# Designs tried in a protein design chat: VHH binders against Kynurenine formamidase (BNA7). Part 4

Target 1, 268 residues: Kynurenine formamidase (BNA7), of Scheffersomyces stipitis (a3ggu3)
Amino acid sequence: MSEKIVFYGKEQLQRIRIFNYSESNDKTLIVLHGGGWRDPRNSYNDFEDMANYILEEKKATNINIIGIDYRLSPFIKHPVHLIDVLTAFRYILENYKTGQLSIVGHSVGATLLLEILNYVEIIQTGLEQLETSEPSIEELQTLFDFISKNLTFKTMYFLDGIYDVRALLEEYPSYDFFVKSAFVSTVAIEEASQLSWKQHNEAFKIAVDKYEILHSLEDELLSLNQPKLFAKYLQDRKIECSFRTGNWGEHEQVYRSQAVSEHVLQNM
Key: E = the ipSAE of ESMFold2; O = the ipSAE of OpenDDE; V2 = 0.75 times the mean of E and O plus 0.25 times the DockQ between their complexes.

## First folded at step 1 (VHH)

Design c8 (framework vhh_lunsekimig_d3; at its last look DockQ between E and O 0.74; V2 from the best seeds 0.00; counts 0 for: pae E 10.6 > 2)
Fold by ESMFold2-Fast, scan of step 1:
Structure c8 (fold): chain B 268 residues (1-268), chain A 120 residues (1-120)
Amino acid sequence: as target 1 above (268 residues)
Amino acid sequence: EVQLVESGGGVVQPGGSLRLSCAASGFTFSSYALYWYRQAAGIERELIASITSGGSTNYVDSVKGRFTISRDNSENTMYLQMNSLRAEDTGLYYCAVEYTKTYSGWVDYWGQGTLVTVSS
């Protein structure tokens, strides 16, 4: 398993880790960490146990595994986390032969996966709320053009994620401190909240063959309300998804679960 | 039990410098990320700098190039070196650690704060 780190931007967290890579491999697993938009203890290294299970224990070395880091709040605000993630994808797709892509997002990483599905509207409305001129319109259009032409997924795995921030704050009001650090306003939260959008029949901007929702029954930070709301949202759009639960550890342990890693490997 | 104690605040002229210290006890210091927050009168507390257990740093744009966060794991102490101070840097400076996450939210431990006044 490789320790190779590559930067897709000028800031320290604009980096990826290449756990395993060969241009002859026809499958790539991307891993995208959580941490409430802000926790620097969370990084692509959260997925070291998953990578070790796939590459060392199961000897599935025919799979590329790449982890993405992104800048954190409050130093940046939504939608800059998503812009970093898409910039990382542009870098990866320009510099590596990836074959078929699948992706695991944990917690806020899963929130970012949902945001990728409608990235244009999420980013445009988010930047309007930030009242910023960076990135420039030209830079943003170039990124969007690249993503629309080149980014597709076989499987998106949504692991113990946050899909509706309003519902999260209703259930756990004390979580508002990290949400407020990531979103500049209630309007920014509303504009990012796809589960509340009125156009349920509009196609997603990114093609995904399979949606997998996974939630640990032992998660002490997030109840089943989040994945149930998301499953219902996909059902209303007539998109099939699998919804699986298990005893896979607490919120910061689920991405280390051998059972979760096995499930990801079996469905790639 | 977790305890954080700030020191090093004071009055300084514009363009001057100060070094803040945060002495920590009650937890495995080297394993935690640490933060500096600033609060101006009547303004919400703002995170201005962070340092990970591995030494990686982050800063808000308003202090980049002027402030440097560092840590000394052998002394259980975090520092904020503040250079080229401006009137806008006036405020109460807090160090913090995000210790645990629970159903009731994240448990942060904060120091009592140290006051920095730039001119007047």
Scores: ipSAE 0.013, ipTM 0.436, lowest interface PAE 8.0, mean pLDDT 88
Fold by OpenDDE, look of step 2:
Structure c8 (fold): chain B 268 residues (1-268), chain A 120 residues (1-120)
Amino acid sequence: as target 1 above (268 residues)
Amino acid sequence: EVQLVESGGGVVQPGGSLRLSCAASGFTFSSYALYWYRQAAGIERELIASITSGGSTNYVDSVKGRFTISRDNSENTMYLQMNSLRAEDTGLYYCAVEYTKTYSGWVDYWGQGTLVTVSS
C-alpha cells in the first residue's frame, strides 16, 4: 500500500494520509478518526485495516482512500478541530479528483461529521466562545464559500458516534474529563451539539445523499442511546437514514472490523 | 509496575536553559504517548508538551519555540529541553503517560516531579 503524507496546514497534525489515489478513480472514501478530541494515539492510522481490506483483500483499487488528521485538545479547543477538518476537505478538493465522495467518522469523528452539516453557525458560535481572532473573518468566509460550493457527500457513515454531548454527559458523567479538554465552557458544549440546538435550522448546509448509522453492540464506552438519539433526530426531520448494529468489537476495534469495512465497500 | 522518574530540575537565571529527563519503566515505552505537565504555585497543573509514540510533538503556546520534547525509545527516556527560561516557567514539572483507558477515562501515571526555579 502506497503511503503518502501531505500537509494541508502549517501544524504537525494538519495532515492527510493518502492510502490510495488515482486520477482515474471515480470514488473516494475519506476516513475521520476519533479519540475524544484529545487522544494522540488515534489518527488516520486507525483505518489501516479498513484500507487494507478494501485495497488489498478486495482489490478495489478504483477507490481513493484518504485519512485526515486534525489538531487535538487540550492545545486547541472547539471549533478548531472542525475548522481543521474543513480545511482538509478544501485541500483535498483543490488538489485531488475525488469523484463520488463518501466519508466514515468514528466516535468524535462522527461528531465532527454531524457538525459539518451545520458548520457555519457552529463554527461562528464556537469562535465567539474562544474569543480568538484566528482564523481571520476573511479567511473563514473564504473557506465557508468554498465548502458551500464544492463539498457534497454520497454517503456519510457514522460509526459508534457521539451525536449529543449533553446527553452523553448525562449518561456518562465521568466523560467530562475529555469533554472539558475540548470545550472552553458549558455554553460551548451546548452550542456544539447539533441535536440540542435551540435554533432548529431547517436545512443542512451540506448535501448528503445517504446517512448510515453504525453501532457495535460490543462497544463498552457508548450505549445505543447515542445512535438512537441521532436516528430519531433524522426521523423527526423526515431524513431517511439506515441504522445498523452488529457485534463488531469494542469501541477501539470497531473501525478495524472486517464486517464494517465490507459494509462500507458494498455501498461504495 | 509503571514508574516515571523526573530529573534535571534546579535553579536557573532568566534566559538560562535546563534539560529535564523522565526515566520510564514497567511498560512498553515505545507504544505510548508521553506528556510533560507543570504546576506553578497556586495554579492548576497544566499540559505543556506531548510526544506520540511515533514522535509527533505538540506544545502549549507559552512554550513554543523555547521548549523541545523528545524521546529515546532505546533508553526508555523522555526529555524536555527548556531554553530561554522565564520566571513564569517556575514550577514543578511532571512526566505522565496515559496507560489504560477505562469507563471513567484514562488511568494516568505520573512521576513525583522535578522542581524548576527561574530566578535572578
Scores: ipSAE 0.017, ipTM 0.380, lowest interface PAE 6.1, mean pLDDT 91
Fold by ESMFold2, look of step 2:
Structure c8 (fold): chain B 268 residues (1-268), chain A 120 residues (1-120)
Amino acid sequence: as target 1 above (268 residues)
Amino acid sequence: EVQLVESGGGVVQPGGSLRLSCAASGFTFSSYALYWYRQAAGIERELIASITSGGSTNYVDSVKGRFTISRDNSENTMYLQMNSLRAEDTGLYYCAVEYTKTYSGWVDYWGQGTLVTVSS
């Protein structure tokens, strides 16, 4: 596995790690870490065990693996995490021949995957709450144009994710600590609560062939409520999805599970 | 037991500089992210800077470019260099470590704080 780090922006956390790449590979797995939008202990290196399982233990061929880091709260706020992730995708697609893309998102990484599906409205409303001059409207439109033309996924894997921030806080009021760190206001939280967003009646902005919802029964931080809400949301829209559970460890262990890594490998 | 001891606070004129230190003991210092918070009168304690175990730093906008967080793993000490100080920087400055992760609160240990007063 490679230790190569490449920067897609000027800030330290605007970086990707290339675990494996060859231009001849026709599949790419992107890995997207969680950590409550704020925890510097979480990074693309969360997925070292998954990459090692796929590349070294199973010796899979024809697969690239690339991990994305993004800037963290409270130093930046929603929707800047999502803007960083989309900027990373533009960089990857401009500089690497990826073949078919699949992606794993853990925890708030799964939140970011859901936000990608409707990124235009999520980013526009979030930036209105921030009242910032950056990115400029022109820069943002250029990014949106690129993403709309170029980004599709074979499979999205949503691992022990958060999908509705409002419902999360209703179930776990004490999680307000990290949510307030990532959002400028209660209004911003309400407008970004992904499953209740009014514009979800329209088709998603990003084409995805398969939706895979994974949740560890041993997760001590998140009940099954969040993945059940997401599964119902997809089913109400007549979108086929798989919902799987297993004994895959605690919240910060699930992405290290060989069973999870095997499922990802077999279905990408 | 985990201990964090801040020092280096004091009274300084606007535009001046101070360097805060946080001496740590009772845990493997090099393995954890460290944080500076500040608390002005009547305001909740706010995170202002962090540094990872690998040395990556982050700052809130109000201090970015003026404050520098650093760490010396050989001395188990974290620092905050504060330049171009303003009246609004007045407050108690705390160092913190996040030893146990929960999503209900990540800061496990605090120092006692060191007072910084920026006054004419």
Scores: ipSAE 0.005, ipTM 0.355, lowest interface PAE 10.6, mean pLDDT 87
ESMFold2 (binder alone), look of step 2: mean pLDDT 81; pTM 0.798

Design d1 (framework vhh_surovatamig_d1)
Fold by ESMFold2-Fast, scan of step 1:
Structure d1 (fold): chain B 268 residues (1-268), chain A 120 residues (1-120)
Amino acid sequence: as target 1 above (268 residues)
Amino acid sequence: EVQLVESGGGLVQPGGSLRLSCAASGFTFSSYWMSWVRQAPGKGLEWVATIKQDGSEKDYVDSVKGRFTISRDNAKKSLYLQMNSLRAEDTAVYYCARDYYGSGSYLDYRGQGTLVTVSS
């Protein structure tokens, strides 16, 4: 698999890794890492075992695999992580023929997948909490127009994710230190906690054919509370989802599980 | 074998200062976030402070902000907690911990602890 790195922005973490690419391929898997918004040890390379399993062990070279990096807290704050991810998607869709997109998000990467579904409200409310002039209103509107017209997914895979930050802090108050490095205020946390929104019933902004929630029973960092809340949220919106659990390792091992990689490959 | 050994605890009067040290061995210290966690008598564990691998990022529980400073020396494989303006409520056993996510919550190894008593 390829070590090719391409930058979608001026900052070092505004980059993608092309694990495998051909314009003749009809399917592209995007991988989006976690790390609590802040951990520089987490990158697109978290998915190197998954890419190796798909491309080298199973020899499914007819699938493109692209990993996205994004800037980290505390150097940036929500919703800038999401803006980076959407900017990466604009770059990818403008420069590569991708065919049908599917995406795997792990931990905070899964949080970002959920934020993509309601990206307009998440970014607008998040930016209202930040005292920043970047990006400009015009730049943001151009990004939104592109995303609304061009970004759709076949399958979103949510691996051992954080779906409601408010509920996370109620269950694990000690997680407040990494959360507050990423969110400027308790209001920002509240406005980003989509599953806890009392008055939100609008259709998702992004079309997704299939929702796959995957959670390792051996995850010592996150209980089943997060994926159960998310599954209920989707069901309340009348969106069909698959919810799977298994013994796939600890929180930082689930994306290295061959069983998980096989499941992703079979549903591409 | 991962080992973390704390030292520097003791008896101090309110308003006083103490510096805690932690000596790490059995792993690549410079590759991990590190945290201090404490347990007051009869209470649960409370996260106190976290420091990034290179020392560039630090975070603290609100009750110690402005009073405590976390630092590290990667060459010496040592973690420190400078505690100033100590209060009776800071009385606890303080543990050095390897912090997998830099979150204060996923602490895969802790030391045996060092007791800090703040009383007159």
Scores: ipSAE 0.000, ipTM 0.135, lowest interface PAE 17.1, mean pLDDT 89

Design d2 (framework vhh_surovatamig_d1)
Fold by ESMFold2-Fast, scan of step 1:
Structure d2 (fold): chain B 268 residues (1-268), chain A 121 residues (1-121)
Amino acid sequence: as target 1 above (268 residues)
Amino acid sequence: EVQLVESGGGLVQPGGSLRLSCAASGFTFSDYWMSWVRQAPGKGLEWVATIKQDGSEKDYVDSVKGRFTISRDNAKKSLYLQMNSLRAEDTAVYYCARERYSSGWGAFDYRGQGTLVTVSS
C-alpha cells in the first residue's frame, strides 16, 4: 500500500493519497472522509483499513484506490468543501487513467456525494450566501464544464452519512456546534438540504449506475433517520438503491469494518 | 484577554530536533483541548497535533506520527510540541491553537502569533 501524496491545489488539505495505482487497472475506488466538515483528525487515512483489506488481505491489486482530502471549516465554508472535491476529481481525471469510478463517502463525505449529484445548484446557491469572489466565475465555469463531460460513477457507497442537515438539527440540536462552523447561515443550510427541496423530479447532473446506502446499527451519532430519508428521496425519484444495515461499529469505526470493506469490494 | 504565546522555533538541520512551547493566559487552560497547527510558506493552515484537556488523548497528522509528541502542563498553563527527525517539509510557522469546543472537534477560536521553524541544510 502506497503513502504517495499529490496536491491538486495550493493549500495543504488540497491533496490526494494514492493507496494503489496502475494505468492498466480498469477500476478505481475513491474514498472520501467525513469529520463534520471541520475535524482535522479525519482524512483520507480514515480508509487505511479498507485499503489494507482490499489490497493486502484480499490481494485485489487490480483496483486503484485514491483518497481525497479537502479544506476544512471554520477556515472555509460550504460550498467550498464540494468545490475542493470536484477540483480533486478534475485533477485525478486529467492525470490518471481511472477506468470505472466507484466512491465511498463516510459521514460528511457521504453528504458531499449527494451534493455531487446536484453540484451546479448546490455550489451556485452556496456561493450566493458566502459573498465571496473566489473562485472566479471563469474558474467555476471551467470546472463545471469538465465535470459535466467527464465525471460518472459505477457505484456510490453512502456510509453512515448526513443527507439532510435541516432534519439532522431537528433530531440533534446539539450538533449545531459543527454545522454552524460549516454553514454561514440558516439559508445556506436550507439551500444545501436537497432532500427538503420542493422539486424532486429533475435528473441528477452526474450519472451513477448503482446507489448503495450502508448504515451501522451501532452508530452512536446518527440514527436510521438520515439513511431512511435518503432512501425515500431516491425512491420518490424512481431510482433503485440498496439499503443495508449491520453491526459494524460506532460512527468512527464503520469504515474500518471488514464486512463493509468486503461488501464494497464484492460490488465494485 | 485570551493570549497564546509560542516560542522555541528556529533554524535546524534535517534530522534535528526542536521543542516548541506555548504559554496560555486569560482563560482556564485545563478546560480546553489544545492543538498545534502550522502554515508553510505560500500554503494554508495544516493541523499537526491535538491533546485532550487532561492529556489522556493525543492525535497527530500522519506525516508527523512517530516524530512529533504533543504534551501539556496544566499547572504551568503550557502546551508543548517535541519535534524529532525534522524534514525540510516541516518548515512552517507553528501556531498554538485553542479548540472552541470541549469535544475537541478541530475548530479553533484563538491562535498565537506563531513561531517560525526552518529546516534547512
Scores: ipSAE 0.000, ipTM 0.160, lowest interface PAE 13.0, mean pLDDT 88

Design d3 (framework vhh_surovatamig_d1)
Fold by ESMFold2-Fast, scan of step 1:
Formats: sequence, C-alpha cells, structure tokens
Structure d3 (fold): chain B 268 residues (1-268), chain A 122 residues (1-122)
Amino acid sequence: as target 1 above (268 residues)
Amino acid sequence: EVQLVESGGGLVQPGGSLRLSCAASGFTFSSYAMSWVRQAPGKGLEWVATIKQDGSETDYVDSVKGRFTISRDNAKKSLYLQMNSLRAEDTAVYYCAKDYDILTGYSYFDYRGQGTLVTVSS
C-alpha cells in the first residue's frame, strides 16, 4: 500500500492519501473518515485495515483506493467540512482517471455523504449563517458547476453514521458539547438535519446507483435510531437501499472489520 | 498518568468576572490543543472554547464570544479561561480537557479534571 499524500488545498488537512492507484484500473473506492467534526485522531488512515484487506489479503489491486482528509472544528464550521470534501473530489477528478466511483463514509463521514446528495442547499444555507467571505461566490459557483457535471457514484456505503443532527441531540443531549463546536447556531443544526426537513421532495443533486446502510450492533456511541431514520427517509423518496447490521465492533472498530471490508469489496 | 486540575471557580454576581486555571501533568502539554467544556445542573456537556497547541488560534461557542478569553502558558503547562460579564446561564461545572479526547466517554473521563464550580447568582 502507498503512503503517497497529495494536497488539494493550502491547509494541512486539505489532503488525500493514495493507497493504490493505476490509470488502468476502472474502479475507485473513496474512503471518508469520521471523528465528530473535530477529532484529529481520525483521518484517512482509519481505513488502513480496509485497504490492506482489499489490496493485500484479497489481492484486488485492480481497485484504486483514495482517502480524503478535511479541515476540522472548532477552527472551521459547517459547511466548510463539506466544501473541503467537494474540493477534494474536484481535485481527484481533474488529476486522476478514476473509472466508476464508490465511497465509504464512517460516522460524520457518512453525514458528509448524505450532505453531498443535497450539497447545494446544505452549503448555501450553511454559509448564510457564517460571517465569512470564503469561499467567494464565483469560487463556489465554479465548484458547483464542476460537481454537477462530473460527480456520480456507483455505491455509497454509509457506515455507523449520523444522518440527522437534531434527532441525535434529542436522543443524546450530552453530544451537544461537540456538535456546538461544529455548528454556529441552533438554526445551522436544524438546516443541516436533512431527515427533519418538512418534505424536501426535490431529486438528489448527485446520481448514485446503490445505497448501502451498514451499522454495527456493538456501536456504543450510536443506536439503530440514526440508520432507521435514514432508511425511512430513502424509502419515502422511493429509493431502494440495503440496510445491514452485524457484530462488527465498537464505533471506532467497525471500519477495521474484515466482514465490512469484504461486503464493500463484493459490492464494488 | 495524565492529570488535569481545575481551579478558580466560585460564587459571583451577574456582570462579575472569574478566571479559571487548569494545571496539566503527565503528557506533553504543548503538543495538544486544549478546551474548556461545561455542564450546567441537569444538562449535558457543552463545549465552551478551544485553543490551538501554540496559542495561534482560538474559538468560542457563540453565547460566550466577546465575554470569555481562553489562553495558555506552555512553559507553565497551564490553561486559563477569563470570564467577564457573567450571566446566570453561565452557571456550571467547568472542565479542562484535551481537545481530541472529549469525544469518547473513556477518553473524556480519563483526561478531564474534577472540574470547578461557577455559580452566577444574585
């Protein structure tokens, strides 16, 4: 596995890791980490065990694997995490031949996957609340134009994720302490809580062929409430999804589960 | 063994000021961003402020912005919170925490101090 790091921006966390790449490969797996918007212990390296399983143990070297890092709270606020992720995708698609894209998002990484589906509304409403001139309107329009033209996925894997922040805080009020570091206001939390939106009937902005929701029964930080709400949200939109559970370890072990890695590989 | 010892809390009238201190030991203090978090009676934990490893950047929850100032002294291995224009809503136990350790119950429990009580009441 490669340890090659490439920067898509000027800040230290605006980087990607290329675990495996060849121009001849027709499939690329993107991995997107969690960490409650703020934990610097979480990075693309969370997925080293998944990459090792796919590339070394199963010898599926015909798959590119790229991990995305993004800036962390409290030094940046929603929706800047999502803007970084979309900027990383623009960089990847401009500089690498990727073939079919699939993506695994863990925890807040899975939150960011859901935000990608409605990225225009999420970013516009989020920025409306920030007293910032970055990015410029022109810079943002250029990014949106690129994403709308070029970004599609075969499979999105949502792994032990947060899909509705309002509902998370209703279930776990104590999680307010890290959520408030990432969101500037209660209004920002409400506007980011997509599953709680009074019927948003618009089609997703990004085409995805398959939705895979995965949740470890051993997750000590998140109950089945989040993935159940998300599965219902997709069902209400008449979008087919797979919802799987298993004994795949605690919240910070699930992305190291061989069973999870095998499932991802089999559905690539 | 990681230890964080908070001090400086007390009873103060609305509009008053307090300075909280945190003495750190058992780890390389200058290598970690540090935070203040608080818990009001019967409520959950709330993040209050964070300061970067070298003190170059700070951030605050909106309700304390302009009233509270976080600072650090890496040579003394100490973290501070200057609290001005105190309000009844600021009444809480205040905890010193290593920034990235506050996300899990175990890490937060191990690396959080015993706390210092701030009561804002007439």
Scores: ipSAE 0.000, ipTM 0.348, lowest interface PAE 12.5, mean pLDDT 87

Design d4 (framework vhh_surovatamig_d1)
Fold by ESMFold2-Fast, scan of step 1:
Structure d4 (fold): chain B 268 residues (1-268), chain A 121 residues (1-121)
Amino acid sequence: as target 1 above (268 residues)
Amino acid sequence: EVQLVESGGGLVQPGGSLRLSCAASGFTFSSYYMSWVRQAPGKGLEWVATIKEDGSETDYVDSVKGRFTISRDNAKKSLYLQMNSLRAEDTAVYYCARVGYSYGEWDFDYRGQGTLVTVSS
């Protein structure tokens, strides 16, 4: 496994890690970490065990694996995390032949995956709530144009994720300490939750062939409420979706599960 | 590399005051809650005070409330602990600590080398 770190922006966390890459590979797995928008101990390195399983144990070296880091709260607030993720995708797609793209998002990483499905409205609304002029309208339009033309996924894997922040806080009011660091107001939380479950118009729609929802029964931070709400959302919209559970460890262990890594590998 | 360097410890008489300083480097200081934690001779690590990233909120262990004040200067990447009305039981090595998040709880992912505070006549 190669350890190449590349920066897509000028800030320290605007970086990607290339676990494995070859131009001859026709599949790329992107991995996107969680950490409640704020935990600096969560990074693309969360997925080292998954990458080791795929590349070393299963010897599937014909798969590119790239991990994305993004800036964290409270230094930045929603929707800047999503803007960083999209900027990372623009950088990757401009500089690497990726072939067929699939992605695993864990926890808040899965939240960000869901937000990609309605990224224009989420980013525009979020920036209005922040009352900021950065990035510029021109910079955003350029990014949105690039993403709409170039970003598609075969499979999105949603691993022990947060899909409805409002419902999360109803179930676990004590989680407000990390949520409030990431969102400027309760209005911002409610708007982000609502818009995450809204479909893009055709001009900005991200094509996704398959949705895989995975949730560990041993997750001590998130009950089955989150993945059940999300599975129902997809089913109601006639979107192809699998929902799987297993004994795959606690919240910060599920991405180290060999069974989870095997499932991702087999269904890419 | 993450570095936290404490200074300001020393010998002080009961009722006296000391100000501890911590210089941070190797990370985005303004992005983290910061804490002071202490360890008295022969005892475990005890949390003393925490300050939010922007300085807007502070919290203290009950035994130091009204006597200690935690503050920060994000431009200087510095953390401070003003200790007033010092008591013999405040004798400890004081560590500057960076606050991380794990499993829904705050922990201290980095500490400095510590600075010794001795309160004795």
Scores: ipSAE 0.000, ipTM 0.157, lowest interface PAE 16.4, mean pLDDT 87

Design d5 (framework vhh_surovatamig_d1)
Fold by ESMFold2-Fast, scan of step 1:
Structure d5 (fold): chain B 268 residues (1-268), chain A 122 residues (1-122)
Amino acid sequence: as target 1 above (268 residues)
Amino acid sequence: EVQLVESGGGLVQPGGSLRLSCAASGFTFSNYWMSWVRQAPGKGLEWVATINQDGSEKDYVDSVKGRFTISRDNAKKSLYLQMNSLRAEDTAVYYCAKGRYFDWSPEAFDYRGQGTLVTVSS
């Protein structure tokens, strides 16, 4: 596997890692890390064991694997994490032949996957709360136009994720400290809590063929409450999803589980 | 084995200052969030301050914000708490606490030291 790092922006964390790439490959797996919006220990390298399992142990070298990094709180605030992720996708799609895309998001990475599905509303409401002039309206419109025309997924894998921040804080009030580092206000938290939105009957902005929710029973940070809320949300929208659980390790080990990597590989 | 050894406590007048230190061993110190927690006489354990792995993020209980500063020296495997403008209500045994590797919660810790007593009295 490759150590090749490419920057999609001027800041150190606006980077991707190319674990494996060939123009002849018809499938690309994107991996998107967690870390509570802020933990510098989390990066695309969280998925090094998954990439090793797919590329070296299973020898599935016909699959491209690209990991996305994004800037972290408190230095930036929601929705800038999502804007970085979409900017990374624009960079990837402009510079690499990817074929069919699938994506694994872990923890906050899975939160960001859900945000991608409603990216326009999430970014607009988030920027209103942040009260910033960056990016410019023109830059944002150009990004949205690109994403709308070019970004689709075969499979989104939601791995031990946070899907509703409001519900998370009701269950774990102590998590407020890292949530507040990422969100400028209680209103920003409420507006980012998509499963709690009162009007949420619009079709997703991004086409996704398969929704796969995966949650480790050994996750000590997140109970089954988050994935159950998310599965119900998809069911209420008449969207088919798979919901799987297993003994795949603690919160920061689940992305290293060979069983999880095998499932991802088999369902791409 | 995980060991956390606190020092720096003592008797101080209201408005005074103390600097607490914690020497860590038996684990990779730089990989963990670290916290200070305290227990006042006859009360339960209260979280005071937390610092992330590289010191870029810090959080405090409201009653000490602007008065206390948490810091760390990863090369020395040491955690510090600078306490300024001390009040009688800050009287407590102060414990150095090791967070879990992946836990960002300020009250989540899987080990604490023996403690150091801070008494603020005229």
Scores: ipSAE 0.000, ipTM 0.138, lowest interface PAE 17.6, mean pLDDT 88

Design d6 (framework vhh_surovatamig_d1)
Fold by ESMFold2-Fast, scan of step 1:
Structure d6 (fold): chain B 268 residues (1-268), chain A 122 residues (1-122)
Amino acid sequence: as target 1 above (268 residues)
Amino acid sequence: EVQLVESGGGLVQPGGSLRLSCAASGFTFSSYWMSWVRQAPGKGLEWVATIKQDGSYTDYVDSVKGRFTISRDNAKKSLYLQMNSLRAEDTAVYYCATLEYSSSEGDYMDVRGQGTLVTVSS
């Protein structure tokens, strides 16, 4: 397992870690961490146990594994986290032969996966709330053009995620301390809360073959409310998904569960 | 409290060499990844090189690979950039920087020095 780090941008957190790579591999697993948009303790290294299980214990070295880091709040605000993630994908797809992509997102990482599906509207409405001229319209259009032509997934794994920020704060008002660091206003929160959007049923912008929702019953930070809302959202769009639960540890342990890693490996 | 102080910049001819130094204080230097970033006249910040806490891993922007070497001395709390075969395009203010969380220290570091000017000319 490699510790190779590569930067897709000029800031220190605009980096990826290459856990395993070969041009002869026809599958790539991307891992995308959480941390409430702000917690610097979370990084691509959250997935070291998953990578070790796949590459060392199961010896599935025919799979590339790449982890994405992104800049954190309060230094940046939504939707800049998503712009970083898409910039990382552009970098990866321009510089590495990836074959078929699948992706695991944990917590806010899973939030970012859902945002990828509707990335154009999420980024445009988010930038309007920030009232910023960075990135430029040209830079953003170039990124969107690249993503629309090149980014598609076999499987998206949504692991103990936040799918609707408005509903999260309704259930857990005390979580406003980290949400407020990531979102510039209440309007920004509402615009990012996709599952609460009223009658915006356009097709997703990114093609995904399989949707896998995974939630630990031992998660002490997030109840089943979030994944149930998300499963219903997909059902209302006539998108089939798998929704699995298990005793896979607390919120910051679930991505270290061997059962979770096995499920990911078996659906690659 | 937390401080990074760069030195070693100057005027050098194309093909020449310079060694930049960065003295760190006010934090546990050995617990953080360190980087060199630069800003050329009229351009944005560009990442140049990064080194892991223990020096076991280094990475470079493509334009300097094979010419620049990043290193560190944790006992002296110092970061270095050896720059060989310098080109006019390497002209920039060079900053040492860290933007990293150390789990062992329980602390987040986001700091950059004031920079040292490197001019590659005539």
Scores: ipSAE 0.000, ipTM 0.162, lowest interface PAE 15.2, mean pLDDT 87

